# VHH binders against F-box/kelch-repeat protein At1g67480: the designs that were tried, part 17

Target 1, 376 residues: F-box/kelch-repeat protein At1g67480, of Arabidopsis thaliana (Mouse-ear cress) (q9cag8)
Amino acid sequence: MQAFALSGKKRIVNHGMCFSKGNLDLGSRLSENFMDDPLIPGLPDDVAKQCLALVPRARFPSMGSVCKKWRFVVQSKEFITVRRLAGMLEEWLYVLTMNAGGKDNRWEVMDCLGQKLSSLPPMPGPAKTGFKVVVVDGKLLVIAGCCMINGSLVASADVYQYDTCLNSWSRLADLEVARYDFACAEVNGHVYVVGGHGVDGESLSSAEVYDPETCTWTFIESLRRPRWGCFASAFNGKLYVMGGRSNFTIGNSKLLDVYNTQCGSWHGSKNGLTMVTAHVEVGKKLFCIDWKNHRKMSVFNAEDETWEVVALPLSGSSRAGFQFGKLSGKLLLFSSQEETGQCTLLYDPDASPGTQWKTSEIKLSGSCVCSVTITA

## First folded at step 4 (VHH)

Design n15 (from s5 with E99V S100T S104H G105S L108F; framework vhh_surovatamig_d1)
Fold by ESMFold2-Fast, scan of step 4:
Structure n15 (fold): chain B 376 residues (1-376), chain A 121 residues (1-121)
Amino acid sequence: as target 1 above (376 residues)
Amino acid sequence: EVQLVESGGGLVQPGGSLRLSCAASGFTFSTYWMSWVRQAPGKGLEWVATISQSGSEKDYVDSVKGRFTISRDNAKKSLYLQMNSLRAEDTAVYYCARVTYFGHSTYFDYRGQGTLVTVSS
């Protein structure tokens, strides 16, 4: 594996956009003088934005190539609001697939009907494992992880952003602490990372929050106990951290650590899950596949903090590989078993009991590493 | 440098037994969950067994339950897999793996070079 030069770059914030200081075109493209001209000659900017909002999402990269001002509009979170009001929002599923050797990965994109769209350009930097993906302000973030560099395991602090409107990658500010196998979720427009393994493989209790407006990572109150292999979900302005292990604690733990983003404090309980292989949040529920039992889902209801169990309609006796997606308010379960091969199941939580599961025609080009849904 | 070195593989007849060993170095072995994973000729990697930091918790793929036993010695920084009642379908290269994530994504951040187990008469 090629060595990747990590870190040392300062963040630059210009006109509400976030870039590392290595971006040479920043000053000329984002100046105030650029923003003074009308979007469309002869039309007020509010009317022009409404006209641009009617264009199908697949054409946004082409629209961004027309001029700098259109590119700026298309990539803004304000434009998502304009499209929502126009009834033009499109929900696309992004799935990261990997070959059997774990060396090649690529992003697949599908529309709300499961129809395959164009692939993303390759992610920058070396291939990583133990990273997390999250969506904030309609942008896909790929955060941290670890890689094998010259035969050695190296924890990363790198953060990359994919802009679906421009079909391009950029680098954001690095984490303060390099980490992998950490918990990550978006809460009220901010991205939280918690725990994981650090550069020496140590278990971490530190946590950081990313503010897209300031383009900065800031430490928040640390967990009382270090935690790795954990996962996170967000409900009602709170971050729920479950699963994983501590290097200071032996044996399985049902620890649920809850961070209140308004008061900035952690609260603990033992109402969590231990070893989870796949998870996804839909509405006010968290769906988890138990690592020890691949024939059931454990479902957390954030409104009353109760758990229920849902059986999986899988044949065969071998362990299944699982990852979740979500699309149109329903769960996609990407499954791989020796007996049945790769299949995609669709789960509708609102369907009547006994009719919630059906097969999906969605086919992935490889094993699913992770997925996100982006509405723009 | 994290290093895992497997040994104990070989040719064995069906119904026979082998004990695999893994020597760990370059990290605090006692603080990590450890696994055995295998790769049969022409197949992908398959998880076989996992053991907790203290050895109090163990789990196995269904096809080896009752036949294989995973164990560890934290003082010696060693992981073991006792394989009994071996079958032709157990033929594979066996890897010692450090667990980074529990699940079906790549759940090991380091594995050794492997040791070949061939079950054949």
Scores: ipSAE 0.000, ipTM 0.245, lowest interface PAE 12.0, mean pLDDT 78

Design n16 (framework vhh_surovatamig_d1)
Fold by ESMFold2-Fast, scan of step 4:
Structure n16 (fold): chain B 376 residues (1-376), chain A 122 residues (1-122)
Amino acid sequence: as target 1 above (376 residues)
Amino acid sequence: EVQLVESGGGLVQPGGSLRLSCAASGFTFSTYWMSWVRQAPGKGLEWVATISQSGSEKDYVDSVKGRFTISRDNAKKSLYLQMNSLRAEDTAVYYCAREHYMGSQTYYFDLRGQGTLVTVSS
């Protein structure tokens, strides 16, 4: 591994995983000069990549173990493009579940039909809460959060990446500012983090963007007012930030802040939502479970900035914990209640009125902490 | 013993007032955001009001805004909900709830009391 300085911080990188454009160019020239072996004997590399793209996703870790050239190919962004053109992309659902007692968290993996697949290896580093998860370039990022160290709450700037092709974790560049309970979303291949709580529990207005090509975090224009517990969604190259908590004296509880990634500026409106227990983006719409009413789902249409309401098919009378998942263009609602245990509901936004909700056969081993969908 | 104990519920006529109290014990009350949540007969839990650690930030469900006031006394380890201009739709069991200590986008509660019944009827 090579150690590099990145925004004043040392970073460990290896070839084919994460490196700067200059290092990539140098590595490519060195590979051309010193490595003459084809990917597959007797075939041009472009044809070989097409052949490798036909292999089922579950075999990617095995493919990566054949040689360094195959490892480089299967973990590349280009390989996802080749698989897409071959019609071989697979959609898998990753759910982080917490067992009864809250001590053991594990990633469960399911295919597009909801059938259980292999488990992820354990995440490196100390156990955290208030972290965010996001997918970029077919890789899972687990960003920041906080933990209890020697009796004190400690905000983290650590960023970890799970590579589904290698079935392994690695560490990326740290955030510039340690934070938890912040807003996070991917927009056009870049990851944005906004607001949250800082090292002393203070509310943050700062925002940062991660570029996977350069492997660097860069500050963007800050929010006009600090917020924690806010959430984000991405539509049409823009970042929509809603909710969270502000000093009551300011009176900005329904503020919607929109960041335009082209011009690099924030625009504000008051057509946002103050509190949500869960949110998910599907087909230019943002689905939110309103904390103010657990029988109500608020749906935001980013195209015209309008809200509509959908009733929740809630069961029982005990307190329910809700989290969303997304699979095959449909919403999954994970529910955990004392009397019924864990259950999963499926919402099809394209189904006829009155038939949109159905029971899903997906059964988690515990309560859902968060979920992501990875297509590769 | 870590617990929350609600009191102050009862039967009132529409337009009446009630003050709910919640006594906290067994934890450092002043470091937690606190909420009131309610459950009407045959319905799910509904969030009503939230207050920050110091009391500087407050938020309410739209249907009670201007009628209900949330407050806290950190020295007495107590949370309060002053309910004015009560309506039939305010009939519910009211719960005092402690928000997740470590901070979480999910906004779930890690401790809830036994509840106090509020009935608004003529």
Scores: ipSAE 0.000, ipTM 0.293, lowest interface PAE 10.7, mean pLDDT 78

Design n2 (from s5 with E99D S100L Y101W S104E G105L T106S; framework vhh_surovatamig_d1)
Fold by ESMFold2-Fast, scan of step 4:
Structure n2 (fold): chain B 376 residues (1-376), chain A 121 residues (1-121)
Amino acid sequence: as target 1 above (376 residues)
Amino acid sequence: EVQLVESGGGLVQPGGSLRLSCAASGFTFSTYWMSWVRQAPGKGLEWVATISQSGSEKDYVDSVKGRFTISRDNAKKSLYLQMNSLRAEDTAVYYCARDLWFGELSYLDYRGQGTLVTVSS
């Protein structure tokens, strides 16, 4: 009972699963006796899970409607592992698009071939900017941001989760500190948020980590210097934070702050980038488009911590952004230029020199705000 | 509720000057960074210039540096672009835009209907 105080903000963990107040009814319907029943009569559960793993991903909501135990299975991290072993994993691209005129935001979904699937149901809560999106445990999180209330810019701590197996949104625990224009990345199953602007527009040095098993945010060691407009990437159990500036400094920072999740400490260097308009991780590399140079991608190699430059084949607008997507180990560049419509470029980092760039037939219903890839 | 209305466009000879104005309403103008963006015939949107809330910080695309000057009057809720030494390649529809994230021009949330600038002899 106590766990359900304050509008579902308190949550219950059952067998490693986190349930918001809106999802509690599903959790409360799972009894000990029910959980002991076989998935498929006459088969051991391991064999039954192997059989269920052969079902195409598009059928997961229908599978979940068969019975509560099957719904539990398709939502589990274990099921992703079983599907991986069966060679049945499907990679889908989720893109948040803004309609012409900026009045209608929608999540579009595409399969591994770039074919459009059904759009997501509307995201709950007020429309925000400066928010971040991340994927953890096969679920999409939309974190924090800011909105205009009575003519004032208000920082939010709200966190929403989309579950692709249920095709539904739920609210997770709020951040400890409301923030926008912060850095965010997933590292080893945990979500990190760092810096940004706070409720008074101040630059933040605080950082928090989300544990999906406990459904809680916890503070970690703060940055030595506050920063906003920064971005993050994750490699080898470490969080790399780059870019941005502080209200105490006029110039953009090339500081690279690296958080080691194993020992819980920050280390700094000056081998970072300033502000970027877009970034994406593919393999062990971080691809960036610098805010002041849209003719080139700056590429960070996490293995040796070196930078390389990749020229873009299009002239582009000097500031009109590209937004990245990734699909099948390849990079997608969504142009916001109206002349090219929704033209998409494809970059294959593993292709031979001179054959890395291709055009993609992927068309978005509007301008790309952000994208994530979910494998299940 | 948010409205941005550009004016001051027209036909001008190469080497000439024009001053563009933008009247803002429906929001607290003084709390936002503001930008000018343009679209040449048959081309995409190009960022031109940005100005901070107080006007203390300004930035320009390289092709207009030294020729264009962005300014604002928070009391009048107006944004301006003084364009000098105009070239044929400056021919475009010029849009006033509200800038979120204080320098993240890719997240311009509102723009006006535009004002046409034609540089031709």
Scores: ipSAE 0.000, ipTM 0.153, lowest interface PAE 19.2, mean pLDDT 78

Design n3 (from s5 with Y101I S104V G105V; framework vhh_surovatamig_d1)
Fold by ESMFold2-Fast, scan of step 4:
Structure n3 (fold): chain B 376 residues (1-376), chain A 121 residues (1-121)
Amino acid sequence: as target 1 above (376 residues)
Amino acid sequence: EVQLVESGGGLVQPGGSLRLSCAASGFTFSTYWMSWVRQAPGKGLEWVATISQSGSEKDYVDSVKGRFTISRDNAKKSLYLQMNSLRAEDTAVYYCARESIFGVVTYLDYRGQGTLVTVSS
């Protein structure tokens, strides 16, 4: 055995949702005193949770303010399961928009019908670029990125979590390596970050995984080559890294780096895409807009690992101007960085051929930076 | 039965050298790309070096370029890793691994039991 025999004890951290169990006066306890009280007086806790699950999602911040035990319930993964069984899950779309000055950003929220809801509170910390967003356990994570400090570009290791049920931000454990323009995806409840640029602008091959249960980042096997400006997608317990650039490239390879989370190793192929400007996962498919052909979407089918092409409407000429969202099993395409002609297009993969694209009534308050869908 | 058996690990001083060997059996060794991968204490598996079927193509992780040399002897069905100018961060269990192809994705389908390399003063 290893000399550090603290294995099995968890710690409450000031950044994240992980907890140490115990009372120093009595030795270790697995719960705090308020956790022993009934959730609702006169009801068993299981029945009380079922009653709370019937409340509309928009009221969860108010419910979380009632007492610490309700707050704990509302923010738990178990509560999402109870709501699913009750048929009460709600899918909301979160879109980060920037104003014309590029200095102010805000999260806009829309329900499953595209109707606007309340905005999020401001993100903590300085404004950043090159960060990545991901959803794990019904929580939104905003990871790393870079900012300008005293005239210098500074890479960040900061990780922030938005709890959609409590409408509040908290800070999680920092990355082991500060980075921006890296690849990020969730695989089986864990968050992977790969590559990017580091503190001195160097290209990174290092990769890390976040475990929400332990609230820790751990290094995994590094990429064979440094890679930045890349993106990641997750299918069948594997992490697929595509696009971007490396300081070492052989020919014109469409390098696809695949990490198998079970065996813990990287594998390569040439079945990837380079110059991808926008991407989104819908179902078991990855939709990409490439730099070379902005009038087409390249679609990756994870089940058979094949590519197909779908035509885009001719509206929207800027390759850098597109960002994706997803809502109710449909793809949203946001036009951005255009002075005129801002619009949202909707793609329904289940619609009849030739009727899959239509204009959406969704209007963003600014240019789309990124979006996520959260079900709770 | 596919088997890969590593040897040559041990304790070495910083700046020292070691040569790792891997004996392959149960398959046509000369038709496969081969790799060395390592796992440092408490870390994930890290790819180190790859060699093509004939030995004409070689690739290395940046941290070992110029220090490590991968080679093979197809007649002896053996893979080698010559490690020079060893550093404390090279401390790991080193595995010999066979690359295979599933569709267009390459993956490591077999690896040996590993050989421990400790670089310590």
Scores: ipSAE 0.000, ipTM 0.109, lowest interface PAE 19.5, mean pLDDT 77

Design n4 (from s5 with E99D S100Y Y101D G103W T106Y; framework vhh_surovatamig_d1)
Fold by ESMFold2-Fast, scan of step 4:
Structure n4 (fold): chain B 376 residues (1-376), chain A 121 residues (1-121)
Amino acid sequence: as target 1 above (376 residues)
Amino acid sequence: EVQLVESGGGLVQPGGSLRLSCAASGFTFSTYWMSWVRQAPGKGLEWVATISQSGSEKDYVDSVKGRFTISRDNAKKSLYLQMNSLRAEDTAVYYCARDYDFWSGYYLDYRGQGTLVTVSS
């Protein structure tokens, strides 16, 4: 009966990899290989890891095929640390694109120069919308969302992980509460999900945190009011939740809900945005495209909680679909207009005023659903 | 091309009533949550009311509760806002907005050109 109190299946964590109870044998085999043989004959393991860190990222799947010890090393978050110290980290941009009607959704990957590398293997499970994507420990998580079944939206709790070092998908622990159109961000190596719509379409105030070390979701203090269509950003150990509605709050609220991850409490202010169509975090700033003024960018400075406005170099009366990417400390703005198709703009926040916007050579094959950058 | 066309605005005396209509085209109207939002002169956009795909769920900003009623006709691809007991503070351009795009997940991704409601003697 206590098994039900443990949120279902027990998980075993080994160096950032999560295993169901059925995979216990895999953990024992990894431990067996790890202790018995050196990584590279004639070298201490720390020196061997430094040697492996010098290999280009594109070769990690091949390195992982050499032996289980090397596979284990390239999957570890510790390996990212070794590569950072060696100056070998590579930043790749992952963009989820869709064709008209959503029948062909795929992840495209590009290097730091915007050159296309490859597409990812297809995501497992049913096609979903209202899901969120986040990066933690160099891995891409695709969380929850909803499916249309017999003309109705059905909330999901499924969580999938893409391991960029092995080029493979795996399933993680499900959310405690199925949800879509919720807020999601990574704070200090943990993933937070807040609000959204539940299985009956109800507005949720519940929030959960994922610990990659334990591979478990745990409830945290709920929001004071339910909230859906909201978004989140993380600054200085805090989770900032803005936007959305709870059935009453759009137009009646600039509510900013801030969760302090150290003391475990929510604090509210009225210095948030009501609605955005796109957002991205770069450094200590949050860049948003306002719903009410889709031709301007609102920029939040988390240090002093102030807003500023930057004009977009896009004209016209028609609304465009917008999504952000970030690459090499700069913003990419992906624009999808029905008449003109795909267009990508580059914004350099460090450039002098009037020279910040440039046209990017990056052209997506479809509409951008979302993007992440993964450094490994 | 997604289009939302509002109508039914006009000049009305305080305490009067108006019914706003929104005609939708270019998308599957029955699969979207729909909203009414307004913009008073010199003010920002304010959400007024929202309605679920089937019409089973409805929500309103506190200032209009008991006075405004949102409804929809999926067969006619139309959204409505019945406004009763109108006040000078209700003076605004009213916009029909598509709330949720099932495939893209964007909120309020389309808005019409609006219809002006003026509450004045």
Scores: ipSAE 0.000, ipTM 0.241, lowest interface PAE 12.4, mean pLDDT 78

Design n5 (from s5 with E99G S100Y Y101D F102I G103L S104T T106Y L108F; framework vhh_surovatamig_d1)
Fold by ESMFold2-Fast, scan of step 4:
Structure n5 (fold): chain B 376 residues (1-376), chain A 121 residues (1-121)
Amino acid sequence: as target 1 above (376 residues)
Amino acid sequence: EVQLVESGGGLVQPGGSLRLSCAASGFTFSTYWMSWVRQAPGKGLEWVATISQSGSEKDYVDSVKGRFTISRDNAKKSLYLQMNSLRAEDTAVYYCARGYDILTGYYFDYRGQGTLVTVSS
């Protein structure tokens, strides 16, 4: 297991509470004196918000430093809606890279053309592995994981958030159950964590959901069977959990556990995939690289629940060295190895057969640990 | 002071057999999943096989399934890989690794120095 250097200053900006809880609504109700002041002198507030929406995303931290009311605006999910209506949404790629020593990890940021923009401040907390990353309400969450203490793996419940407006990390509410190597996905504005290994290394069946509005984790119905090393994907208000193992079952499972977020129940099938080394959602499809056969991608179409296979142009590479990203509706494949070096490939699922793969100009500063795309 | 020391590599003809051994020290061997990982010349690391704490569960990469057998002796604190029907493409440095976290890409926290296996006429 690799150790990630997680360091960064924890910042408190809303009464020592989590940073995703109804910031604009709370600011409007609790700061009535600011509601009497115009957002921009000489303009009605609705017109002022439209004007602010036209500012390039790279200037959000500067905008947030103008005054408390502007900070609340640019942090809000409502501002994302205003920018969408103005045609100003920007898609940026965030990649966590590791150097050859495995101890210098940093988040790198690229625009929709692959141009490097900046690096994030170091992540707070102790170095961890087996953690998961997810985006909710335009914010990056880094959840749980484990660390090596005196030669033993210690499960964590820590949750950290990166806020693009503040350009800083903060700590959110801890998980109810410390875990690593679990499944994680965002579904309709809520973050789900499922399974994994617990404090004593036991296989977990428990699952929790995070509500950014209440800043709390709540248990949901547990899986019927514990599983670790599983992964999750979200389609049409449902959470799809695949892969992994359990100490109570023989071998790897093709079991697909589907959670319906509206009725709050699990349903199982055998239409899942076994072990994967990498996965990514693009549109209504889930792209997976099989751990045992890295010469192909297995692609799940959520609309008709069918699988297809797409050949990879790379072969003879370490399976552990593959990671996905997505940008502009296209799939990025990152590969990093001592002998072959680094390369990035671009896959366009909408291109003609035989022309879907191209070399990408994106060059990572190290091996890809994980990536997320944030639109704001 | 976790140590994993591989042995048993060498030159063998196609179709031949070799048995690799790994001697573990500095930890409670019987409580860990163990794996074999290899790296062919000019290639990246490839997971080969894994075995549970008791030896009740075993898994293999498709290219070696039916030809290689992973086993362990908890009393001797040793891990083994029996390799049969060897092919030129099996030529690699073989590493003993502690752990089985292959689905996250961080499937081991320690590995040995490796032992070279060359399959050539």
Scores: ipSAE 0.000, ipTM 0.257, lowest interface PAE 12.4, mean pLDDT 79

Design n6 (from s5 with S100T F102Y G103D G105S T106G; framework vhh_surovatamig_d1)
Fold by ESMFold2-Fast, scan of step 4:
Structure n6 (fold): chain B 376 residues (1-376), chain A 121 residues (1-121)
Amino acid sequence: as target 1 above (376 residues)
Amino acid sequence: EVQLVESGGGLVQPGGSLRLSCAASGFTFSTYWMSWVRQAPGKGLEWVATISQSGSEKDYVDSVKGRFTISRDNAKKSLYLQMNSLRAEDTAVYYCARETYYDSSGYLDYRGQGTLVTVSS
């Protein structure tokens, strides 16, 4: 069985969806006067943007269909800033769920109260595993991964973007190196990918950073040792890479590699975790479920680089499948056990000791593959 | 094709011992962490023990700690579970399972068909 179903019937043509290159390939005469037209007749553009910012988020695709200039505005990073200043930002949870057969996979959307909103249009491209998801500038990126072609495992460099304001998928620039089972995190508006398996299944030490303003991937300093199956988290302009292994070296499972984005250098330590089934960052803390100790949550404090342990309030002794969500500054733990079925727990890190865990009314339609929170 | 085949289960009296074996094929056994999981009658799947690629790191569920020992032989592509001081609550089908370091699903990759352990009378 395939882990994820193929999404979409037609191939997606890449016309460039980056802000700086939008509308280039349309051949429209509108582009000659696009920047000169007022957003709303009789109003300065800054005031017009403030008016548009008051519209509920669910209406953004409709706003984007009014004209190309409104489309340009609603998909911009600047519009998120205008909505923030207006107090109109909405936090939505996006969950990729897999049905029991492993073939009915789809993105479901929930508001900040956990009420179901809508499903995304199907993801373009072939069904893949070992891909990573990340949010940058209010957009969901689905990066790389692998698929089976003619009996061989093929690494991908494809990058797809979901624009929540337009409710549409597009293709971004490919990675320089095709990879799967790599580490991925957003740091200060840039997306970092590190390690993984390459085209021949080799362990990778290379790393790349994506700049949404230039719409390009560039190499950064490589890891000293290649690794795959690792994960990443970001704190204070630094990228923390933990876990995984190498085809060259085993037994370095607690290695923590830290990349400082300001000086462009790696620092290593042995203060990491060996393996995790799930991770999520909230504030300056990283919450992890260890692969081998699935009844405890390990919490990393990035300020002093210390670990603490929090017990999970799970009934039964069966091994659970885990994935995290993040909503309103709280953690959602999506768990699935053969004995109890699916349940969602809510963890409030700011609650009094002993009252941090509660049952959530959020019920997924299938098992959680991954989730992201998008604020727009 | 990845295959895991368990053996060594049977009927044993409380306080007795059994050694379970798992024969692996279809993958590079020495490069994977391996686990034993079990399912008691009418209950869900419970993780029991995990072992690292070289065998240097081991972990156990609290209820079996000090009684069970996980081990592996990479040359023979085999995983073992030595079970001592068996109790009625250890009655279950025991599965050999292959782990991934990071699986977005959060689940075990593969498990075998299982071997039944009955602790009675």
Scores: ipSAE 0.000, ipTM 0.195, lowest interface PAE 13.9, mean pLDDT 79

